# Ledger of designs, part 8: VH-VL binders against Cysteine desulfuration protein SufE (sufE)

Target 1, 144 residues: Cysteine desulfuration protein SufE (sufE), of Wigglesworthia glossinidia brevipalpis (q8d2j8)
Amino acid sequence: MNKFIKKINFIKNFSSCENWEEKYLYIIELGNKLSPFPEKFRKNSNLIPGCQNDSWIYLIYENTKKIKFYGDSNSLIVKGLIAIIFILHEDLKLSEILTFDVKPYFNKLSLTNYLTPSRVQGLSSISKFIKKSARCLLIKEKIL
Short names: E, the ipSAE of ESMFold2; O, the ipSAE of OpenDDE; V2, 0.75 times the mean of E and O plus 0.25 times the DockQ between their complexes.

## First folded at step 5 (VH-VL; framework fv_cilgavimab)

Design t23 (from g2 with heavy chain V55L)
Fold by ESMFold2-Fast, scan of step 5:
Structure t23 (fold): chain C 144 residues (1-144), chain A 122 residues (1-122), chain B 112 residues (1-112)
Amino acid sequence: as target 1 above (144 residues)
Amino acid sequence: EVQLVESGGGLVKPGGSLRLSCAASGFTFSYAWMSWVRQAPGKGLEWVGRIKSKLDGGTTDYAAPVKGRFTISRDDSKNTLYLQMNSLKTEDTAVYYCTTGYDFWSDYFDYWGQGTLVTVSS
Amino acid sequence: DIVMTQSPDSLAVSLGERATINCKSSQSVLYSENNKNYLAWYQQKPGQPPKLLMYWASTRESGVPDRFSGSGSGAEFTLTISSLQAEDVAIYYCQQYYSTPTFGGGTKVEIK
């Protein structure tokens, strides 16, 4: 489920993991809690560029005008990282997503401190792709 | 504690094949990225390739000299890493070390096995 | 690939004196986003596998004596042994992990 944890609780829980093995497992656990990715959205237009493992993100409005975040990856770790990015964005309006800076949270959690450049690049790609998805959805909302 | 034990080394002729194994214990093997590093007699260290954990997609990467000839695989149920070496050349003669990058950021090597010698000669 | 060059190839140092080993990368291994140098140092004694001494250029591996220190940033790095002990006779290797791993050629440290 997409709204399984609040941002503040995530930060607390992640920071409470005693070592990187526990953080690794927690990341995987978060990915497992994502809603199943609908196969109809598994298109090249929703494929995140720059990720070594095929990864997808798709944003839609629910009936109540809440944003629903869909994400998946062939890597359970990348899937978990997508879930983390969703948690950081879940309470934001589309317009707020466009200007939201994830970097302070990455720094606070030391997510980028010990990752390879390729992994840090992957987090940046995910963040940029969510902004692209939000722009597309915002345009649809105003015009279509 | 953490132990890595290589086996399968020996004498092979050029063009031959050999499979190396690395038995791992003392850590959760399925979480770990695993690498092979070799060292020719009297020479320096050379990274051969790695395999990521299945949780990380299980992808493999290889150094240019071995790409297309060597294949790295793993069996998490047996805590065993493999290196399949095909089309062997004399310059592949080396001690082959199994190494772990035990954590999420690993491409530096905190644990090493004792190594197994592969000699490629006629 | 990033090429790692060590200097000198070998050096002889008296017991209790300072040993300095240099490592140069063909490209910067400092990642600006996290301000980390992707550089490790290893010690290898005859007949033994390499042992990790240092990672992130200057972080000492657990159990490594504090006479070992790493310094440098970007493309130029140094491993220093402040007071050489008999057990420090070994070959030392630097290694980058900014991209696919590559090792320096090694520096042999001997007693004068």
Scores: ipSAE 0.238, ipTM 0.758, lowest interface PAE 4.5, mean pLDDT 86

Design t24 (from g2 with heavy chain K54Y V55A)
Fold by ESMFold2-Fast, scan of step 5:
Structure t24 (fold): chain C 144 residues (1-144), chain A 122 residues (1-122), chain B 112 residues (1-112)
Amino acid sequence: as target 1 above (144 residues)
Amino acid sequence: EVQLVESGGGLVKPGGSLRLSCAASGFTFSYAWMSWVRQAPGKGLEWVGRIKSYADGGTTDYAAPVKGRFTISRDDSKNTLYLQMNSLKTEDTAVYYCTTGYDFWSDYFDYWGQGTLVTVSS
Amino acid sequence: DIVMTQSPDSLAVSLGERATINCKSSQSVLYSENNKNYLAWYQQKPGQPPKLLMYWASTRESGVPDRFSGSGSGAEFTLTISSLQAEDVAIYYCQQYYSTPTFGGGTKVEIK
């Protein structure tokens, strides 16, 4: 994940969008700024279950102890939502990701205000899957 | 000004096929969720199905009575929505409305076309 | 599927008087996570397509007169026309968008 935008700046920019159409375009823009998803990680073990559009998340340590977030989706909006989830988690350690609650941020951003329950569940699935990915990476780190 | 113009309605026999078109203008069609809603003569409104924007994966959803018989598609280069109707039944007789809203996340319908009448009878 | 039931099927109201239309859903259309009611109201005049009046149960669509108001939460909703005008004679429909969209059967409002 190669994000240059900080969480606080993201919140300001998103809140500055005048209407939902502008927010929609901004979400797509955020997705486009994700690091390219390596094809070697595009396998079923990294596929987010329950998503209508195939979507993938993969977490790995860099050559330092920094977590690299990879995400992709056949839906530009889902890809952007993955990017938002990454922005919200990017400054956290693995153990912190496991307990982080995105709901207050979704409420603050009014991100779920216009979504159907099914779409809100989609956001929840992305959040749940990033926690699963973090658990897998944490277990690997403790074993190795 | 947002405009939705349906066409392709007409008389068709049971078991027949018909393709409806909806020409859209006045908004960024490629980012909009589009739906078809029908109304049988003298009856209420019934949602037929929808297609999401390409940005949302372009997936389709259908009401149970039409699932497997109707197909919704879109051509963003032509700003046109389609409804392919196969295996038509007498109960499919209705005015078919093309509809959308500017809110890309919900299924309440801000804009409606004038509708096109489909009559299925022998 | 969520079933929408409107009452009454029709009502006759004198000009300037209040009209009240009820809508019930077979299950709650209030989503607890965002505290929003996924409920819309439409007006349909003869020979015309429906026109959006309300969304999120009580948010009036731009250009809709103040005499129209929506209320209710969960599974029971009301559309009120505080002072009926001649141009308000129409059939009114409620619609949920909590799941795949479903409409109520409609309520015909006419002048006494």
Scores: ipSAE 0.244, ipTM 0.740, lowest interface PAE 3.8, mean pLDDT 86

Design t26 (from g2 with heavy chain Y31H)
Fold by ESMFold2-Fast, scan of step 5:
Order: C-alpha cells, then structure tokens, then sequence
Structure t26 (fold): chain C 144 residues (1-144), chain A 122 residues (1-122), chain B 112 residues (1-112)
C-alpha cells in the first residue's frame, strides 16, 4: 500500500499545473510519498545503471498477489520520476509490466519536452530497470 | 524581476586564486541549474561549468580547460553561486557571467548577470 | 565536444533589409525521442551581457520582436532578421545544449 493516486487522476493533476515550477514541485511531492527504501535491498544489483545520482528500485511481493514497489534516489527529482513510473505500473501484473510502454504517457504529459537528452535517457533507464526488476521477480518467485 | 549580480573579479597573477560570487534574486534559486560562462576580451562566449539544482542532487560539471582548477558551489540559504578559481592562467582572462536556464534543467540561458572582469597578468 | 561554426564572421546590411546568419554543428543536435533541436540564439550588444533570442531552434523568447526568426534542423540552422533596425546592430551567437554547451564564434551584424 502506498498513497499514490490512480494513473488517470495523476495525468489530470500534472496537466493542470500552470507552469514548470509547479510541475517540479508536484514531482518532488510524488517522490515524498514513496515508501521508505529498506536498507537490506540497497545492493548494486538494485542500482539503476546510467543515472548521475545513485538511484534504486526493488520489487517484491507484499502478499501472495500484491507487488510492492520500492524506489529511492539521492536526487529528489529522480525520486519523483521513479514515483511517476510506479504510478503508471502499480495496477499491472508482472507479465503486463514487461510489455508496458511508458512513452505515450511521457508524450501526453510533455515530460520530455524540456529535458536534456541525458535526462530523457535517465527516464528510459528507469523504465528499462523496472522491467528488469519485474523479470527478476518473475524468475525468482514460483509460478502459480 | 530576475537579477544576477556578479562580484569578486580583479587582477591576479598567474598561479594565483580568486573567488567569484553571484547574488541571485527574483526566482526560486534552489530549483535552478546555474552556470558560469566567460568571454575573453574581444572574443566569443565559452561555457565554464554548471551546478545542478538542490532538488537534482547539486552535482557539478566543468569544461575541459578548467576541470581540476575551478570549483562551482552554491549556498541556497543566501541565493548565491560561487566560482573558486585556482592555478589561474593568462588564458583565463575574461568577463565571467553568471547564468540560469528557464526550465531549470536546460543549458540554454535566459538570464545573465552583467559580468565581472578577471585579469590574469604579471 | 560538438563544434559550432557560424558564417559569415561579419555581415553589413542596409536598414529595412533582410539579414541571414548561418550556424552549423559538427553533429546533429536533433533528438529523435522528442523531435527537438537543442539550439539557441543570443544577441550581444557592446558592453552588455548576451540576451537570449531563440531556443529549440525556432521558439522566440518573450519580448523578442517577430522580425527575428529561427529555422533549420539537425546540423544546419539559420537566424533571420526580416527587416534590420538600428538597434539590431550586435554580435549574434548560436549555442547547442544537446550535450556540454558550446557556442558558435559569433556573427557581427552592422549597418551597410
């Protein structure tokens, strides 16, 4: 369980921000709503490669059918971007996460329009890493 | 109204050190990526380096000619950007401008200070 | 490093006439993921700091007169002043921000 809003409401709220300063504050606020990252999972295998600031993602079953998303970053903005990606994925099954495409949502939100190529690449790295994390969880956990 | 005011320029001998300051007002300084850009007398513009916003980790990047000699830092409580210049060379003689980007994550510069002149000469 | 080359070095244009400044990058500054050109233009008058005119190759900064326009894509860009005014006498610089920022050498625009 986390405090994240539904995908559709997130898109509405983000689009209603009048300027980029408000959008940055909203991104930071979303990051603040992430569950605390457990230190036992702060391993190199969970470190997102290619990020300027150390950033971490880990997926685990909270119970037999519910996936818990853990994320953290030394950058408040990257932490918020991780939170956004979690919002886009939270209602999906592991198999659905593997094929889910975030790019239409990034385009709809104009999230990449003001970012440098290195920042857009950072978003791509986070997206790729959540799929890697899902594959690892799928392989490691028993098939029902 | 956005204002950037540089200070600390002056005459220094080769091998010397100098610290520049940039006082910022009229925007949320802690959210802005800040850069230094220099211009040698009668020459073109040259990017010196940047420091990322507080919310984006506050990391620094430098142009090759100054890497290892210059250090950029910021004090968000004072809305002030700094450039520490060590091992100064005659080719570092330039007007140094403090700049900020409009979208806080870009390196195109919508606000510039008036500049402060650094002269490195014996 | 992406190298920016401007031409001509200097340009003399009569009042009311068109001025055209060219800028070439050593590699493309068009990013395929967002289809944006990471290219800006600046105006610098004697004794003053540079002033942003244009960003994303063709987006005019607030307060910049509509006689200024930017065009081009990829590695070749143009800044056009459709009807030169006396206050437009300045040095103009292009700048890429696709990677570590680099500036062109500048083009001096003078009245003919």
Amino acid sequence: as target 1 above (144 residues)
Amino acid sequence: EVQLVESGGGLVKPGGSLRLSCAASGFTFSHAWMSWVRQAPGKGLEWVGRIKSKVDGGTTDYAAPVKGRFTISRDDSKNTLYLQMNSLKTEDTAVYYCTTGYDFWSDYFDYWGQGTLVTVSS
Amino acid sequence: DIVMTQSPDSLAVSLGERATINCKSSQSVLYSENNKNYLAWYQQKPGQPPKLLMYWASTRESGVPDRFSGSGSGAEFTLTISSLQAEDVAIYYCQQYYSTPTFGGGTKVEIK
Scores: ipSAE 0.042, ipTM 0.680, lowest interface PAE 7.0, mean pLDDT 85

Design t27 (from g2 with heavy chain Y31R K54N)
Fold by ESMFold2-Fast, scan of step 5:
Structure t27 (fold): chain C 144 residues (1-144), chain A 122 residues (1-122), chain B 112 residues (1-112)
Amino acid sequence: as target 1 above (144 residues)
Amino acid sequence: EVQLVESGGGLVKPGGSLRLSCAASGFTFSRAWMSWVRQAPGKGLEWVGRIKSNVDGGTTDYAAPVKGRFTISRDDSKNTLYLQMNSLKTEDTAVYYCTTGYDFWSDYFDYWGQGTLVTVSS
Amino acid sequence: DIVMTQSPDSLAVSLGERATINCKSSQSVLYSENNKNYLAWYQQKPGQPPKLLMYWASTRESGVPDRFSGSGSGAEFTLTISSLQAEDVAIYYCQQYYSTPTFGGGTKVEIK
């Protein structure tokens, strides 16, 4: 479980950063607010493919209506990007996660403007992996 | 004021080794991706390799001609970038430039050092 | 690797006249996700390190005179000097940063 800022406040704060250096530091700060990643979930099945630095995501139900997001990375900036993606998804139901499109948010926040194509692909891989994790959770819990 | 100052160049025989240093100042070195770019006498520019910031995993990437022979490292406490060159070949003769990527994450280069000459000959 | 090809190898232009340098990449360096061309231009004067002139194909680096402009998209790019000054005598390089960085072979610009 993470102690995150709400989506609307994140968008305001990120947009209010005066330059890319401030945005960079804010991304790192967001990553630092992720809950510790449980070692029992640090398995290859939860490793995000296509990331230069080992990165993990795992989703589980805290209760029948609340999804708990776990994430970690050996890169502080990638960990921050994972935190941003979690912020964008945290108030969504499982069915909403499967159809949610992050691209408009990345464009609105200019997240991809300063990244290399391989970094943008990494961000895409994280987004796809959350959907994969949501599908696995759906199968595990046999949600109708 | 951003400054990059290379040192360590010189004459070395084929098969020899040499270590280059780049002293950086005027920016937050620890957040910057750093690259080495070389230029053979009278020839064009060739990217050698880079090292990412430790915050971004500190990984290295190399151009094919130097992979397995050259190693890039950094010491953030000293704001210094290194290039360890082993098994040197005559084709490695060049001026070696230390350079930093724009906005710490891009591979286009807004700051360059003056360069240091490495001559590999018998 | 993406191969960068510049043309011509050299050109001579009279003072005050237009100089045009071409750069071709072996594959597109336009990224559809952000609609940016990952292409930069550098100027290198004798005895000096390269200096960044242009990035994102057409964005002029701070301090670079207005007579320098970049154009093109995808795989074909042009650097134009609208009115050549004596101080513009140099070798110009294009560079892609879509993948592992590669440079063009350079174009030498000299006064006719």
Scores: ipSAE 0.079, ipTM 0.705, lowest interface PAE 6.3, mean pLDDT 86

Design t3 (from g2 with heavy chain G101E S106G D107S)
Fold by ESMFold2-Fast, scan of step 5:
Parts: sequence; structure tokens; C-alpha cells
Structure t3 (fold): chain C 144 residues (1-144), chain A 122 residues (1-122), chain B 112 residues (1-112)
Amino acid sequence: as target 1 above (144 residues)
Amino acid sequence: EVQLVESGGGLVKPGGSLRLSCAASGFTFSYAWMSWVRQAPGKGLEWVGRIKSKVDGGTTDYAAPVKGRFTISRDDSKNTLYLQMNSLKTEDTAVYYCTTEYDFWGSYFDYWGQGTLVTVSS
Amino acid sequence: DIVMTQSPDSLAVSLGERATINCKSSQSVLYSENNKNYLAWYQQKPGQPPKLLMYWASTRESGVPDRFSGSGSGAEFTLTISSLQAEDVAIYYCQQYYSTPTFGGGTKVEIK
């Protein structure tokens, strides 16, 4: 059984890693804690465009008050980055996800400082795709 | 102690093939991006190609002069990197270095082997 | 295709004097999102493989003496050896890793 760490604990743990090698291993570890991706949702509509490695995200209501985040990637690093972005969104409503800015957290955690330009772009693509997924769910609910 | 040991170099005729090996030790090979860099006698350094770690998809990239002729592969169970060289040209004559390229440090080459000489001549 | 150009091709410096090596890229290797310069410097002594000296334009690799310093940003970079020692006789190469890796042509440093 996979478990999401709380946002506050994640920020503390990531910041306490002494060097980038430890952060890299921690990112991989976080990806391994994601719930298994349901094969019925592994469709091109859920494929993140612009990622060098095939990567998928799918959002669904687990109950009336909680959103379940599913993610997977052929790259363990990208899978870990997906997990981090999910952790940053764990307590948000769909409407809040649409206006949420992850950049302050990326800056605070120095997530972009030791990554290649393609990895930084990957973080942006994942963030944008989550907003698209949230918008799709909001439209389905016909919230107005 | 990090060590990279190349082998397989030698004399080969134009149009021939040769396979280079690089035995790695002293680090977690399976997490490392690996590259080949060559140096023609008395000339500068030229990047040949790379293979990413399997955790990063295990994809390969090649410099234009070798694309379609050279293939990079790895065997993580043996901590070994390979360079398969086909359709060799006299311009491929060089010392070939095995190098590590850690993505979390931005794809510069932090460890180098001693190199192995490949001579393409009739 | 980022082309790296070094100058001078060769440099003769007396022991204890300053050596300065220049490196230019055909386009900027500064990434605006993280404000990092994707540039490294290597030292190659005769009969030896290259050794990493510097990365991110100005960060010394572990074990590299503080007489070696890197500076510059964007498309123009400098490697400086503040007080040349006999062991510093080598060819020095710059390398960009902003895109597909490319090296400069090298600068040979010799004792005058």
C-alpha cells in the first residue's frame, strides 16, 4: 500500500537532504509510493504531452470530499516528480488547483537548480496537465 | 575508488566493426548516465554519445558523425558499458574514453577512464 | 549546434604568474529558469585522460586547488590560474552541457 506524505513533512525531509544525490534518491523513493496506475486509464487522453518519457496522470473522486491522484512514468525520476507535484496539491479543491502556483515551492526547494532544462520543462508540463485534468473534472460536475 | 577501464581497441580496416567495453566500479553504475568521448591523435575532445540510466528510461543519444553507425548499450548486472562501432571510417581513429555523466549535476563528465586506442587504417 | 571557441590556442606563462583562458559559445548557455551557466572546464595532462576542474562555470570540483577559478556568464567564460605551478602544464578544455555536449578546441598552457 502506497502512502502520500504530508506536504509539510515532505518539505522538511527534502530540505534536510545534505546534497543533490540524496534528493535524487528521495525523489525516486516518493515515486515508488504512488498507488498503482489503473490500466483502464492508460489512454492517450491521459498521456502528458511534451514529456520525453511516456507519463500519465488521472484524477478521480475517491469520495465526495477527496480527490485521488494517479500517476505513472517509464522514468522513475519523472514518476517521483509527479509524486512531488501530487503532494503539493494534496489538500486542494479542484477549483483551487486551477489557480495554484507551484513555482514558489519549486524555488523554495531548489527543484530546478540541479536539473537539466528538459527536466525543468517536464515539471512545468506535469503542473499544466494537472490543471487540465482538474478543469475536466470541474466541467463534468457542471459546477456552474 | 571510482574506476573506469576501457578495452577492445585495436587496428581495424575501413568498413570494419569493433566493440569497446568499459568496466565500472566504485559507484552505483545503474543510476549513472554514461558517455563515450573520443580524441583523435593530437586533436581535441569530441562527444560520441550517451546512454541514460534505466531509471531515466535507458535512452541513447548520438553525435551526428556517428549516428546510425555506432550503438551504445549497458549491462547493469555486470557494471559494463559498450560501444558497438560499425562501418568504421579513417576519421574514427581516436582514443575512446568512457565517462560518467550524472544528471543531478547537469551532464558534465566527472569520471574518465584511461582510454582505448582505435586505429582505422588500411 | 552550439560551437565552443577557445582562445588563445597556446599560452606560455612563467611560474607563479597568472594564466587566463577564454571560452565563447555560439549561443547563451545560461538557463533563465534557474540562472545557471551550463559550462564545465577540464584539464588534460600529456598521456592522461581529462580531469574535471570546474562546473556551473565557477564551481570547483572536489580536490581542485583554489588557484583555479572560473568566471563569466551567458556566452563568454574565463578560466584563471592565479599562480601557475609546474603541475598545471596541460591542455584545458571548456564544455557546454546546455544541449548536446560540445567542447572547445583546447588551450595549451606551458611554462615560459
Scores: ipSAE 0.058, ipTM 0.697, lowest interface PAE 6.1, mean pLDDT 86

Design t4 (from g2 with heavy chain D103G; at its last look DockQ between E and O 0.76; V2 from the best seeds 0.00; counts 0 for: pae E 8.7 > 2)
Fold by ESMFold2-Fast, scan of step 5:
Structure t4 (fold): chain C 144 residues (1-144), chain A 122 residues (1-122), chain B 112 residues (1-112)
Amino acid sequence: as target 1 above (144 residues)
Amino acid sequence: EVQLVESGGGLVKPGGSLRLSCAASGFTFSYAWMSWVRQAPGKGLEWVGRIKSKVDGGTTDYAAPVKGRFTISRDDSKNTLYLQMNSLKTEDTAVYYCTTGYGFWSDYFDYWGQGTLVTVSS
Amino acid sequence: DIVMTQSPDSLAVSLGERATINCKSSQSVLYSENNKNYLAWYQQKPGQPPKLLMYWASTRESGVPDRFSGSGSGAEFTLTISSLQAEDVAIYYCQQYYSTPTFGGGTKVEIK
């Protein structure tokens, strides 16, 4: 499948959408570009807690320095939001992921402005789960 | 040009049933959260319930007074929203509006239909 | 479960004068994570459906005249019409969307 678009191109493309219908379609499109989620990883340990729709994230090394992000959701919109969060993390090392803050990007893009409090909590849960997954990979790197 | 047209209102006896329809045009209906809001004659607005888009899970939520009696559904192939009203009470007498959620996933409403009157009386 | 209370029930204002409508929620509708107030305002004229005026407490909907402004935060909100025009005669409703939506009881604005 196609790789993520670069962060700077995503921000430009999203900002150029003229209305929220176009932004909505773009979010769905981004979710559709995610690599297929491996069924062997679709288990409770990879299920994001606190999401209204069942959503999964799994991180693994593609090579010694590159992280492969897998994500899926029963909601096409949540899947697209997961894709956006992955795009924002595309070039980060594990240690950088642990300290990265997505909030400035969500504010700049007005992503949270049209979401209910429970959906914004879902975004927070996704971000926290990515950090948890990165921490697990970092520990495995030291042990294994 | 967004347009919402409600139909199906009328006179019904207490305990009866009625099905309202809302025909939508001018936007991508399948992506929009849709709500029903009612207004009793000479009274204020009351939210009835909402259905999310199928791409956002397609789930429904209802206000306490109608929970268990009313069912909201949608047919995206026909761009139509429905409200099935069962076990109707006199206090259900109101103009019923269908509405679109702002930005397609909000519970505040940018477009409204003209409404359809439901009268529950003996 | 959030109860919205509007005051006054009715308001008579002369043309060109300021109209102020208050809305109080039984609990805060400010969400700390995005610093947004989940509060909207609507205008309803006789025989018409409501029209969205304001969202996020103070963001004016496209096409709404700049004489309409929203203010407040947390649990207390105000809609202000700086210079009332004849076409502004209507009933105004506040609505929270922090949880399941609830509306205020409405404020009728009339020309004095």
Scores: ipSAE 0.330, ipTM 0.783, lowest interface PAE 3.5, mean pLDDT 88
Fold by ESMFold2, look of step 6:
Structure t4 (fold): chain C 144 residues (1-144), chain A 122 residues (1-122), chain B 112 residues (1-112)
Amino acid sequence: as target 1 above (144 residues)
Amino acid sequence: EVQLVESGGGLVKPGGSLRLSCAASGFTFSYAWMSWVRQAPGKGLEWVGRIKSKVDGGTTDYAAPVKGRFTISRDDSKNTLYLQMNSLKTEDTAVYYCTTGYGFWSDYFDYWGQGTLVTVSS
Amino acid sequence: DIVMTQSPDSLAVSLGERATINCKSSQSVLYSENNKNYLAWYQQKPGQPPKLLMYWASTRESGVPDRFSGSGSGAEFTLTISSLQAEDVAIYYCQQYYSTPTFGGGTKVEIK
């Protein structure tokens, strides 16, 4: 299984890219590092509403209190954007995920400078869906 | 050294079909959004349609006057963009330009071919 | 679809003088979430394809002389040539890419 890129390394590497083509290729590379999406979770309840490309996200506890992020998309560039969002949530607890705001990172790294309005909304939809998933896991923890 | 070379233009009767090609070089074609833009003789510019890169889903979108009649496709192994034009009308008479989109981020056009003329006339 | 209206249709300007081209969109092309105006300008000389001049309303494409500048926001934009040169004789088009791309009708710039 591939290693998930640390937040600091991502910020340094992305900021070091000279032009849009290098940033584009790096985003795709990050998507290729995502763990394979389990097919048993590829269903409508895990489909992100409001994304131009079909995209799935699933959060689960992996045999401890460690949170595993799964994500996929029928677009390799959107899959890379999902990977970036996962990197930004590295090592956050469920309660921290609920209050975490990715938009300052999007702005600081100029991720939105070259995106269409629909693509910017897609990134926001992904972030919102992660919060929804985290809230669901917290509710299950209190019930069980 | 970006180069876009259109071909396949010519004279066609109304109702006919024509296939345009655009040979691309000097950039990573498979990562580029590609568009067709046309210009009727002595008139302004009109966007025809776009195909996204394969890595961004490879989907197409078209201007209303050509929807259902025109089909954009690409062959990344040959660095070639295509425009299949069916049910041609005299209003389709124009120079057709092959253009590069600016990656996955925008629909403005940083490189243009020299164009190929399509004339639809009885 | 967003309709782009340019004015004037034609403009005659003396060498070294200022040329101003206006472009209006039928609705705003400013996306408030990223604060970007989805507006480009193109130059087209006789017998040539268009050439990208400006994007994001005011960002010059690489290799475009400093005498070209873009301004405006929302639905009203201008392209300014601060000191017209002989090689600037062309037709200029604005284009929005907020939604389905559409072009203005063009403004022909000539030497007086």
Scores: ipSAE 0.006, ipTM 0.645, lowest interface PAE 8.7, mean pLDDT 85
Fold by OpenDDE, look of step 6:
Structure t4 (fold): chain C 144 residues (1-144), chain A 122 residues (1-122), chain B 112 residues (1-112)
Amino acid sequence: as target 1 above (144 residues)
Amino acid sequence: EVQLVESGGGLVKPGGSLRLSCAASGFTFSYAWMSWVRQAPGKGLEWVGRIKSKVDGGTTDYAAPVKGRFTISRDDSKNTLYLQMNSLKTEDTAVYYCTTGYGFWSDYFDYWGQGTLVTVSS
Amino acid sequence: DIVMTQSPDSLAVSLGERATINCKSSQSVLYSENNKNYLAWYQQKPGQPPKLLMYWASTRESGVPDRFSGSGSGAEFTLTISSLQAEDVAIYYCQQYYSTPTFGGGTKVEIK
């Protein structure tokens, strides 16, 4: 399971970074806290389209009503970004994920202010993929 | 203080090869996207290529005029950026600048070296 | 590649007067997702490397005097020196980094 810091503490820590180097390091550290990505989930259906680097995301909805987030990328930075996104989605219900917008948080943290358009698009793609996955899980839950 | 120091420039004949180096200091080099920009004598600035940080894939991109002939690489352990120039042409004559925009994955350039002159002439 | 066109090629302005440099991109460098213009301005003095003046079209780099300002959005941008100083004599370049970086042709600013 992902060993992430709480959202509020993440925001505080990130905002306390004095420069880009510290931010980069922190992002990378967060990425390294991602749970190992199960190889069985590393398939095309879980490949995030539109990312500059191959990236995968898989959501598991357990009977306990908890959502487990798995993510990986060939880029350590992207892994970190994925981790951030996962942190932002902490404790959200599937239904809440469908309407959750990470953009305000990224703007607040000035993460998107310096990214290339393609990188920004990548973040959007990750967010969309998570929503799509959540939607699929909700459908399955209703059917079962 | 951020410092970029280019070296390796000189006179070379057309078809020849040259390798430029850029020694970087004053920042975490391994996190930085590094670029080469050149300027022909009396002319404007021309982006040559870029290498991303290893943590960001370490991929390279090149301008069309140099693609296939130039190779950008880096040695993070030495804080050094390289530009291998093969099959040099007279139009490659320029001052070559090592640059970096070490912000969040941007391609504007905060820091520049003093440049090294490459002259390709028969 | 996005083509950057600057105008004029050269500009002579009296000391204390306003200098205006224009830059046009072949396509918009405004990204709708973050509403940022991926446009930078540089100053290059003789015998020196370029110096970053502006990024995101209108954000001054640290240490850049207030008399320098950037404006514009989309595909048309302007660098303005409100009151030209002697030390401002240089060639100015715009550069887009919306895609693969490309520079404008430069504008030489001189004292009239």
Scores: ipSAE 0.507, ipTM 0.866, lowest interface PAE 1.2, mean pLDDT 92
ESMFold2 (binder alone), look of step 6: mean pLDDT 93; pTM 0.945

Design t6 (from g2 with heavy chain Y102L)
Fold by ESMFold2-Fast, scan of step 5:
Structure t6 (fold): chain C 144 residues (1-144), chain A 122 residues (1-122), chain B 112 residues (1-112)
Amino acid sequence: as target 1 above (144 residues)
Amino acid sequence: EVQLVESGGGLVKPGGSLRLSCAASGFTFSYAWMSWVRQAPGKGLEWVGRIKSKVDGGTTDYAAPVKGRFTISRDDSKNTLYLQMNSLKTEDTAVYYCTTGLDFWSDYFDYWGQGTLVTVSS
Amino acid sequence: DIVMTQSPDSLAVSLGERATINCKSSQSVLYSENNKNYLAWYQQKPGQPPKLLMYWASTRESGVPDRFSGSGSGAEFTLTISSLQAEDVAIYYCQQYYSTPTFGGGTKVEIK
């Protein structure tokens, strides 16, 4: 519920940004709210391919069997985009993450409207990488 | 009121060097992508290169004719964009414009300076 | 490297008449993921820097009169001035931003 409310609040807040500068500041702010990325997970296996700035994602179960999303980037903007993608996924089960399509949300928020094709591909790479991370967790769940 | 003011143009001999500056005001320079576009006398527009904001990695990209000879840099504390031009050729003769797209990571140009003329001649 | 070709190089149009400028790209500048055409139009008057008229092929920049319209998709685009005014005498450039930016050669619009 908390995560669902957070998603709704994000959509409202982002849509209320009147100009490009306000959107940039909000994206950076979202990135700054991410949990600190554990250094033990900052390795090539968790590096997102295709990003111009080194960026990492790692998913793990929390103590309560909830998914914990870790993300970081050498770019504050990319870090914020990772945070946005996490917000869109955080209320989903692992099986739902595998089939979830972020494109409708990107289009409704006009997030991709002003991006170059390379940057839109970057967002797609982040989205695909979170699905790969979820698949790894799902496979582990099937092992007795 | 967005304003871009180029300076540093002049006459230089082939093989010489020149540094252009662009003073920006009226927007948050540190978050903007900045580009240089040139126009040879009586000719069309040609993109030279760009530099991204530091929050977006601060990387640079260049058009093939200038790659390896020109360097774009920025000083966010001074709201200033630079173009360092080395190994100048006669075909580099042009008016150089400082440009920016104030939209979210776009490479179309909302704002242009007045331009500064660079003449490369013996 | 995307090459932009404009036609005609120049055209003379009477005041109040329609002016049509064409722009072709060597490859499509339509991106399927967001269904956007990465194409802009600029106006340049003598002794002045270019001014943005259109972006995303058909979105008019704020303050640009509605007699200017952009159309087309993929690799073929058109800028139309429905009723030419004296102040519209200028050189017009198309520009793609699908990849590394490139400009068309320009089309000079003059009064007949």
Scores: ipSAE 0.207, ipTM 0.746, lowest interface PAE 4.5, mean pLDDT 86

